# VHH binders against Type II restriction enzyme MwoI (mwoIR): the designs that were tried, part 7

Target 1, 363 residues: Type II restriction enzyme MwoI (mwoIR), of Methanothermobacter wolfeii (Methanobacterium wolfei) (o59646)
Amino acid sequence: MKNPKFTENQKEIEKEEFEFLQKLNFIIKESLELFNTNLKNSMKFINYITLPIIMASIESKSFNPFSEIIEKHIAFILNSKMNSLGYKFLPLGYSSDLTYENDNSIIHIDIKTANLENPSDFKDTVPLGINQSSYPGVLDCKIRGKNIKADCKKIKVYPNIPTTYNNKLTITNALLFIYPDYKEIIDEIREDYIAIRELISINLKDILTPIEGSLEEFLNYKPSNEKKRLEPILDNIVRGYFIHDKLRHEFSENVEKDLEEFEKKIIGIAKKLKEREIKPVAILSISIPNGELAPHYDDEIVSGKSWGSSFRYHYKKSGNSVFKGLDNKASRAVFLHINKEYLPVLKKYFDPITVYELTEKRL
Below, E stands for the ipSAE of ESMFold2; O stands for the ipSAE of ESMFold2 at other seeds; V2 stands for 0.75 times the mean of E and O plus 0.25 times the DockQ between their complexes.

## First folded at step 1 (VHH)

Design q3 (framework vhh_7aqx_2)
Fold by ESMFold2-Fast, scan of step 1:
Structure q3 (fold): chain B 363 residues (1-363), chain A 126 residues (1-126)
Amino acid sequence: as target 1 above (363 residues)
Amino acid sequence: QVQLQESGGGLVQAGGSLRLSCTTSGFTFGDYAFSWFRQAPGEEREFVGAIRGSGGSTDYADSVKGRFTISRDNAKNTFYLQMNSLKTEDTAVYYCAAGLFYDFSSGYSPAEYDYWGQGTQVTVSS
């Protein structure tokens, strides 16, 4: 049943997915120095990202603001590069995905980060929201009937993302950055981060509201030789969080003291983050197949244990990680970058062929 | 049009105190962060202390913590460095600097400041 001949349309779908992989490879390789830069020497835009992210993280249930900071930094770099290739950022409702379009395709990029010391986060699967791809998922649960002991029936779940929209093909890519253990950095900032959350929840919540417009403008920033456009957006973000002396006399003594402590701790966190050399161990690109390709791939390559957004893409299942309709048989899950210092550790979790596939072929 | 002018430097005995002032003009004072730097003969320019544009947040080099205090007076477009318990090692040319920077993680690198004063000599005698 599976492994029918590819139709011409299905070949064109894989061709478009592969063309995007090549463009993404080009962007990432050109941007390696930006991802591998010692944060002590980072450009101003990194700190502009850091401040809004810390503020956004304060409102979340997350106790790991570092991963969010890295993901937004990556998003900023990708946004600038995607725009240079003619892709327009496409905000689809309240989606946190990086969604872009050109004349032929709608591109969904899901940025993931993983700690090298927790291989369960990267070695076999990647999390995938059902609103990020057009590939149907399968629910895999255990059911026991009154008279029969058997595995549960697998229930197919269809995503709300169509395979095509307005004659544009839907392409989904999970972009995974593996980092060395950054727990020491998290531990160093954790107490300051907790204190900031407490200050906001008690005394500052009505004063320190995120500047939604400026954040959206920043995320939708188009690459330009005129850096003047970026500065007004960043000025608004900074001003929204740091109250000027002219306004401080209008606040109570407690509010003034808490604002001073808040600003001091935000600056302290930013300094600690920049003083560390934070660079990826490896960068993995995972091209999730368009749903029209389902007849050629295993039914369970996208699966979850429950209803909702708890699906995972199983990129290491035999035959699921290659473009099957293309002569080149390129992998759907490939390394775009490997830090050679960590290669012995990576080889514990990855086949050497998979680790070197893209590097050796130089697509 | 933009100017920073230091005053209050001079000769002082070890254990003494000096107050440096930096008067500014040509920009909106309240929007800027201000710092003091110093440069001893044959050394690079080093950070001494900073005060952010919001006025309350201050930071200091480890060598001066507990002895020096930076402050600002927005009504007078002036900021200050109060130096107490001066040591011979504090002998240097002191510079005031202003910047509209958003790189809070830069550790107050000289390269991040837009405007600088001419410098004022502080000499601490034994």
Scores: ipSAE 0.000, ipTM 0.141, lowest interface PAE 20.9, mean pLDDT 69

Design q4 (framework vhh_7aqx_2; at its last look DockQ between E and O 0.67; V2 from the best seeds 0.00; counts 0 for: pae O 12.7 > 2, unsure alone 59.7 < 65)
Fold by ESMFold2, look of step 5:
Structure q4 (fold): chain B 363 residues (1-363), chain A 122 residues (1-122)
Amino acid sequence: as target 1 above (363 residues)
Amino acid sequence: QVQLQESGGGLVQAGGSLRLSCTTSGFTFSDYYFSWFRQAPGEEREFVGAISWSGGRTDYADSVKGRFTISRDNAKNTFYLQMNSLKTEDTAVYYCAADEYLLEYSGSYDYWGQGTQVTVSS
């Protein structure tokens, strides 16, 4: 089915969205070396990151130990470049991570990260919160019972972000960073971490004396909706021992030897992580359609995983994602960076792989 | 050496059909995206269409969508542009190009052919 004709206002909106996308693409592409430098500096302190990373990995099947660090460095770069270009930082309580204004528009930029081993986070779609889009989503649902009387495709999920702010156009973009999974390098000592927790648990009586009752009774008390006391206590003791040099020599000599051997393994893992230059697998830049472009993107912006609480933009649905109202058919989703070592893996998920290219000219 | 060579151009009457071929040598054909561009006299080269390395994805300019079809034959290291329902506005030199990516914002592909003239008479 063909969309209705674009109005003149809708064409102007897409022109402004495209022009900003080009500006954003240039900023990020030009800044990749600075990003790498900033990341390398953070890696000088990897010893202080390693144990929290191991602790965080216990409950997860996938893990990127550096995702927060990477996101913060990209946000710093964006804040610096946007400010230097005359955009005023404008945090709003209901807005995306990075919100800016100039004379004509309010700019929302969301930094998204995805683990390469979890393609549902990046393949053909990008997740959006209700404060990260101005386009009403279509509720896509399967009929669960016979007493449903309405076509669920007509139900809209309305976002928090208006299409304009006091006559300024809303422009929304996502920057999607795809990273390798580092679970295997952390798993090298994960089993040992679990064993150390158990060793400390067996020997808790050396350092923890309940005021009443037995230690077992104290540790196993769990009111409704609360976890056992044991896990937080063990993790706290691990942090105290290895990070803060507390509780040293409060255990028996055999326990202390095992703790020392584990410490050597932590240091070894930290050295491996420090030697690795952590680079994104790919960076994808996405222009998210403004809500005044409805209904032209109704098939592409739909309810996310939770009914009515989020969206997904299917930027690959029905072929390549494009600015549908522009004659040039420019892509709304473009790769700004590809680590060529991962290109064979990326080709399993993407076809086409459309790339923004910056070329230096000799004058 | 890497080479791309177009063939199949010529004179055709409006409403007619023509098939262009681009034969490649000197690289692993199955690892590349292929694109067709065209350039009319006095105009900038414009994108016509592209086909992915797998052949499963195609893109076309609006002006040709539904009339032109891109395909590839990896066994012959050749890709094609089938042009149907030709219009006088389709008159141009047609170029094939290859790259490891589909380049949306650049006219600088890794490899280009020499071009073949297509003339659509009214």
Scores: ipSAE 0.012, ipTM 0.506, lowest interface PAE 8.8, mean pLDDT 80
Fold by ESMFold2 at other seeds, look of step 2:
Structure q4 (fold): chain B 363 residues (1-363), chain A 122 residues (1-122)
Amino acid sequence: as target 1 above (363 residues)
Amino acid sequence: QVQLQESGGGLVQAGGSLRLSCTTSGFTFSDYYFSWFRQAPGEEREFVGAISWSGGRTDYADSVKGRFTISRDNAKNTFYLQMNSLKTEDTAVYYCAADEYLLEYSGSYDYWGQGTQVTVSS
């Protein structure tokens, strides 16, 4: 025998994984119109969230401004549909975004968003952390392009999620949402925002007068394990001025002019974000193999970007990875939605593209 | 107007070979996936094989693997089914089908040809 055969228990695990994947696919496919409607409703308020988006973008160059909004709307749909079908919401710490149970299983669902311009986040692969799979990952033996001479196969990345909970089978899924890149819109204003923070910092004497010692000493104080006093003060002033209409006219005329010019730029960015139409390029549903299926999926589990804390499941072009222990060889990864305007771009990354269809086509 | 036209069917002796062609028009050929299906009298339609839009991936039913070869010629807007070592159980009407993406081999394709009869005699 060149490869270990699937045990009867492993075949039963794959049967349950496949059956749940079909349920999840049905739920999401039938809910796409509701998801799009809910997202459009959030976008009615883009003017109120654009500045917070810009402020958050400083923390990450790869910031996706809408990822949290998308995740919350999907969580709402899943919570409603899963509960209505007899699954109980089961919040667990140190686990996937959404966890549910029935009599036989504990369901983990992670919601992933990926930027179409960063294919390493979605092309035939899904990144996983230790809270996002029960399958052991692979320890990265590389140092920035060089291999360390070590036997890394004996030291796997072991996740926090067990293969079973109290005899209930762990079933793990990812929902992957691919979106257009918004970085160019945010980059357009990020440099201006950095300049505005510096302008406020230089002119803090307009609204802060040191009572003892230097203003520099006051601002560099770090009261505990928090940021220096300057950072929260700048964030507070930005929120006060632009969100709450406070501190207006308390700076000098030159500073006020620059702040008002930046406010016009915020409005312009909000208009550009509205014009982009916030719809997914594609939605994929992915069944991540349970850890009891090792070693059958070891060749599809590779090291991630970080040693010991991440790895990737290669589902291979949206349908090449299958339920290896099942006779039907159904795909573990399938498209639930494709925006046809992006189909030529998607074909650069996926061949084939496997699309879920409802089992009953009512005419 | 989208058109798929099969040709090349006919009568052949067991062990012989036959090449089917599917000529397409009315859409951008290089953007589509293509599949062959067959249906014998009184049987359900059966997947035979598929080829990706790039030509880099082919899939075959186990019953024809190693005997049948699918290929495509984007310059001629045509794809082919080369059938070798034919058996009497290969007797069927053969259909070509096209879609913008590969399905789960369920037969839910956007476009279908009219079919061409292949008859394999002893």
Scores: ipSAE 0.000, ipTM 0.328, lowest interface PAE 13.6, mean pLDDT 79
Fold by ESMFold2-Fast, scan of step 1:
Structure q4 (fold): chain B 363 residues (1-363), chain A 122 residues (1-122)
Amino acid sequence: as target 1 above (363 residues)
Amino acid sequence: QVQLQESGGGLVQAGGSLRLSCTTSGFTFSDYYFSWFRQAPGEEREFVGAISWSGGRTDYADSVKGRFTISRDNAKNTFYLQMNSLKTEDTAVYYCAADEYLLEYSGSYDYWGQGTQVTVSS
């Protein structure tokens, strides 16, 4: 047996993974319109999404502003739906991760976005951070050219997600949204996004810190009466922004100019997003076997990235493509949604294209 | 005028074999994924097997794996289920289904056949 250490609890873990897949399929299909249209909602909602993305850019240094925006939008919608299913949002030392618990399990959802024109982001592997891994180790790499890039010869990650925590089984799901080529949208907002990231990293980091508290409140949002509960959180974010505007008058002329540019760029991005209707091409659910990843490094099921503190999970590799120990085994990587207009492109990278549809017996 | 027509069902003794055919018309056969489902008396409809648009990938329910083989013939617009080593528990109405992608647990395929009875006696 390849993973004897983890086999004792394998059936129970796979049972919880499958139970979650059924619930995830239900909420994704029920909520598809919300993913398609919410970017058109009020200017306040667009600004609310934009503000978390600006804060996230301080940490991630991401070059893809579109993926940052969409991932926060998806996180917001999922959080509202998970609460309706009896899941409690649980921050386990991860500020931007979606972690939930119910009576039986702890569920970690890693939201991924991919451009249909960049198949390396979706066709065979999904990237995972150290905080989403059971593989023991540490990152081993060198930084070149004053931190221009890292040259990583081997990747080892610390085990951060055990198979059990506080007598509950822990499962991980990578939820991958594939979008049409959004290069045009990126190009439209790229200059504004880069300018904001540069201003934050150099001049404004300390000034924007109070907004982080409102983001924590947003991530812990539990909508029983969604409209009214969201409005106070939005007011706090807007108030925080206006408080920083007040502090602007006490700073040097150069800082005042930077704050004016920051404000102008945020409004510009919000206006561009308001004019866009963004729909996913496909939504792929990938169940990642917590507690079994370490033995699979030698089997090439897990591999290191050329840079960063993460690894890649090869979800099409033999031995991990189905839930083992379950009758009529379900694929660990299945499509929950496909826009048939893009089917010819998807057929280039997937054969078969496996879609999870519920029968009445399984609903 | 889209139509799926099953044939090849009937009565067979345990340990015997049958070959089911599903002939299709009214769409581009080579673009579609094909599946077989069955429904036993008093049971719900269950997945039996599937074949991808290229014919390069097949999938089977664990209960039939090693005994049943799905195949397709694009020139004849027909796909097949070869059933070997039949058991009494294989008794069911068998349905063919077609969609643009493979559905693992589905009642929502684009096109369905009318069903063909397979009865396995001891």
Scores: ipSAE 0.092, ipTM 0.514, lowest interface PAE 4.9, mean pLDDT 66
ESMFold2, look of step 2: ipSAE 0.000; ipTM 0.230
ESMFold2 (binder alone), look of step 2: mean pLDDT 78; pTM 0.804
ESMFold2 (binder alone), look of step 5: mean pLDDT 77; pTM 0.796
ESMFold2 at other seeds, look of step 5: ipSAE 0.000; ipTM 0.370

Design q5 (framework vhh_7aqx_2)
Fold by ESMFold2-Fast, scan of step 1:
Structure q5 (fold): chain B 363 residues (1-363), chain A 124 residues (1-124)
Amino acid sequence: as target 1 above (363 residues)
Amino acid sequence: QVQLQESGGGLVQAGGSLRLSCTTSGRTFSTYAFSWFRQAPGEEREFVGAITGSGGSTDYADSVKGRFTISRDNAKNTFYLQMNSLKTEDTAVYYCAASRFGVAFLTPSQYNYWGQGTQVTVSS
């Protein structure tokens, strides 16, 4: 739609969003080699395999371990780089993968991965829960092409993330990494990864409780008093020290067997992946508007998958290029990196296609 | 408590060799993984190499691959870093670290136990 005249407050918001895009562009381009080489190294893979498994939700429905590993690996790299730019990690308790603050803003980053062979995951929209941004959504009565109600009426839904928090502006960015078809790699590790997750959820759950969220939360995790009861048992089993008599027979043999199997499976995955080179095809930055900017844009967050539970941010309208924003200086969805070998494939979905540097460059 | 102690550091001429030792005290198991890290003046602590408990599987940073070798002697509760073809860029304080789960990490904060560090200076 038509872009109305910006208020002074809206101009300040877009200025902060644009400033973050420039910083993000800098760190991504600086870190390209880390994404290309780190995923190949077996010791780096072990770090990222162990961390997602320990932190993972116990829900057994995440059967794509490779995307989970990649997302955590990306988070590791980003966290280091964000700190170097003066951003402090902020554990805010929202559904964002990573949350940071500086003097002026709070940054929410949602890391996404997509397979190049599944264009529906990257060509037009990105999944975005109502609690991942401050932008209001629209609840549509059409789910999977069907009208849920006889008389369809759109309903505005307001997010739990405010447009400002502690006098700091909220900024939301989705970082989408597109990879070549990695089904073969997933197949190689699937059974070992599933076995590890089952060991944790069934036998090691009491000792190794997965936590949700960021690497920072994991590193600073402190179990509840009830779970602290089991930590000395694990430590004594590993070290061979005396374990309290009453707990010994209930946990020690099963825990030791499960820990040995856990270690064996992780080493097995690392050996399978040691020689694999995994490089992104492209990296797409999607700047979701702050809710104060809603009058300037169409309702770009719409429910589309299930009633009241999930939403999608539409950064490209059907048949059109990505839309403009950010104080009219850049598009809200821009490529930060493109592997030129894949340009013909990407141009099928993005035409024209551009890479952002300081201003957009056409390829 | 498990404690690690480095030894074998010193001054060496470029192209020379040094062997660092890390002796563990307390109870450690053959399943433990051991790693070497180094920190050059003004730089962050970086991964050098690791050895796992089972089978002696090793991994190395690209900058030292082919020049450095890690080994372990479970009977002596000691593991080693053999450094050959030393370069001036190898000058750093070298730290040994232990992971109780037999898995090596690239991030220093993820290790359970650390040594005090030993200085290696490569002259030219």
Scores: ipSAE 0.000, ipTM 0.094, lowest interface PAE 24.5, mean pLDDT 66

Design q6 (framework vhh_7aqx_2)
Fold by ESMFold2-Fast, scan of step 1:
Structure q6 (fold): chain B 363 residues (1-363), chain A 124 residues (1-124)
Amino acid sequence: as target 1 above (363 residues)
Amino acid sequence: QVQLQESGGGLVQAGGSLRLSCTTSGFTFSNYAFSWFRQAPGEEREFVGAISGSGDSTDYADSVKGRFTISRDNAKNTFYLQMNSLKTEDTAVYYCAARTYWGPYTYEEGYDYWGQGTQVTVSS
């Protein structure tokens, strides 16, 4: 069933997927300065919006706080642009980073980051949770004995995300930002993260949680519409994720040194990010087929190697990962941006690159 | 519509005094902490002094401590820098700044709004 004739409904599904790809391309190109100006130009945003996320990551003992910061920064930029095009943010119980709806579709965007030094994370596949798309995955079972030619049955795993919901088509896109080697940055800030976690463990969290009056008093200074916007942010501050200037003045002098050290280290992390010229090497859009299209693609487009392993979308399989029902055979994996400085490196993994560049693909 | 406007700068002899004012509009004054920064020709901008949102706490650069006093008047949406015992090294453009940021007062990127600056010249 790998090449059955497309029905009219299946052709309409791919047309809707491709229309979203074109809209995403427009948004990314319009926002390119926000992604290309290095994190230093967004430092104010990082300080006010991403610091609570960093603190939550530290509390969970996350090993990749830097990657999470970048992904949340990208998500914030995208959210502001999607709303301008009539997409409404839709908080569903799915594992996607961002979910939106318009009149015709529900859009799932999964933000991915990859290090240029780890080509296995970008050259052939992207990680994909089974609940991040409507496409069914396949578990590949291997028997360990080379002398035993026993048949191992491949298991089809069905996602909880439906192909349509409330009469709207489900579309999934993995948006991959490839960065230069950022391992040194992670290593550099790791000691500061450990120190911040130790400060929280000592007393800051216990000190901040019982402050009931400060938040209510502060909100009394704000207009009603601004209160609704600020309440979630200030709740995070009160929970010890960072310290508002007003709250500091309500603590005893005995904790002032710990509060100063906490703020100093967080600002130190932000300053280190500002001093780094971190630009994406490339931005790649990967359109995962809607599950209704499964008969037209290779059975292992979404697959895991064994029970309990992560699934991956293999975007170079099945005829170069193309939209099969479209007349122009457009690629499902396309570059929305390429940093020209990195073209020689990228050509090692994406030859021919023009097959994957949306603007150069049309004849 | 947010505006910070400095006034009170000018020429003064060493040992003299000046009072700088920063008048604000377009935001709720009582929500903000305020600071003064200065920049001498050919030098980086430096922190001078700050006053907390409550008005109960002040902080100063070591070079001005004991000579300069920062204060605020919530009823007038204005804050001040009283400069006494002026030295030739105090010659600079003085900037007022406003913040809701929780970090150190010396962190320039933490400020939401800035004035245009006012020149202070101290002659020997």
Scores: ipSAE 0.000, ipTM 0.138, lowest interface PAE 20.7, mean pLDDT 69

Design q7 (framework vhh_7aqx_2)
Fold by ESMFold2-Fast, scan of step 1:
Structure q7 (fold): chain B 363 residues (1-363), chain A 124 residues (1-124)
Amino acid sequence: as target 1 above (363 residues)
Amino acid sequence: QVQLQESGGGLVQAGGSLRLSCTTSGLTFSRYAFSWFRQAPGEEREFVGAISYSGGSTDYADSVKGRFTISRDNAKNTFYLQMNSLKTEDTAVYYCAAEIDWGLYHDSSEYDYWGQGTQVTVSS
């Protein structure tokens, strides 16, 4: 919560962050109707790429099919608007969802979605991969196994995104969309998915056997704990992709009835999804500290597991913003949109909401 | 650019048969699902039948099940509606439609491309 003394470079980083925030705010507000996810229009994404993801996530409690579809939808809309603001798309091998440049900076945007019923994904923190930050930091790790307790020293984290690249400053932003609980929709499609898996195991098994051999070889090199978690996900991805490709191009008359049943179940899922409209509850812009700003943050800004490849960035601590801008009024987490219908629920997690309001004068 | 053209309509007696054809150009036929809709005088446009992009699934309006059959020929870029045991109530302008997705939609708004329509008249 300390107001830091800034050097010239730190002031320039804050200035670029604020300019980006203003432009992002403009895009979001002008395009808000487009960010209301109409699943009817998003049905076009249920294809050989998204179908395996949907199938995998129904089997996994940790993987949400709607997050991937919504994030792709957001990315397409955002990308269509960024070019008009003087940002050039950069297809760099960095782990951000979208990367852009202008004359002064390189901007990494990580698109995040969170379920309103899972506050650990949005309240005071946002999940990040180690490769999604220019920030050097320290992970607070505490490990407790069955009958084992270990004191874990804070783990030093090295950034994968450079603080500057080719004489341009690096800005990292997490764009967080909070959506209402949609577990009901997942439950509606679960039975159709189970029927699809059963049909595959009985009638299309022989076609998939060669692909299964390659998948099993890959999984043999993973730790037992990780293998058991990943195996169903990878199996569903491989099977879904392969079946979809074969369904389109080469299935014979001998399996025609089974293909009809399979396709009807997939269409059933599609029809159930298209009737649902998902509107964001709130949209937050969270500026992730550039490495130049690291000395001005509390050690508690990150947390995670010592054996994990991800951490949580803490943008808020005890109800207050962790870092404030040069004028001591702005914060690094700002609401771009609030759906007033959800104010009673939002106040439960963001009290006071106004502490995240965008200020008109920071620099 | 993309064109759908119906053919095979005409006048037929009740109990007779007709086969409608829809020829397509300007699209990759194997990537599309197809349907037939009809519009009787003074009525709304209604769903008749659909076939998925793979040809593995078909669906029909309850009023035509067992009498009409939809099929596709990827080699000819053409799909068909075989109409058997025609009734006077089947009199309508028949439209073919295409969409790039899974198919079997009953809502006309799901379809990207449409033909101009062909008249089918069933006399008693």
Scores: ipSAE 0.000, ipTM 0.357, lowest interface PAE 12.2, mean pLDDT 68

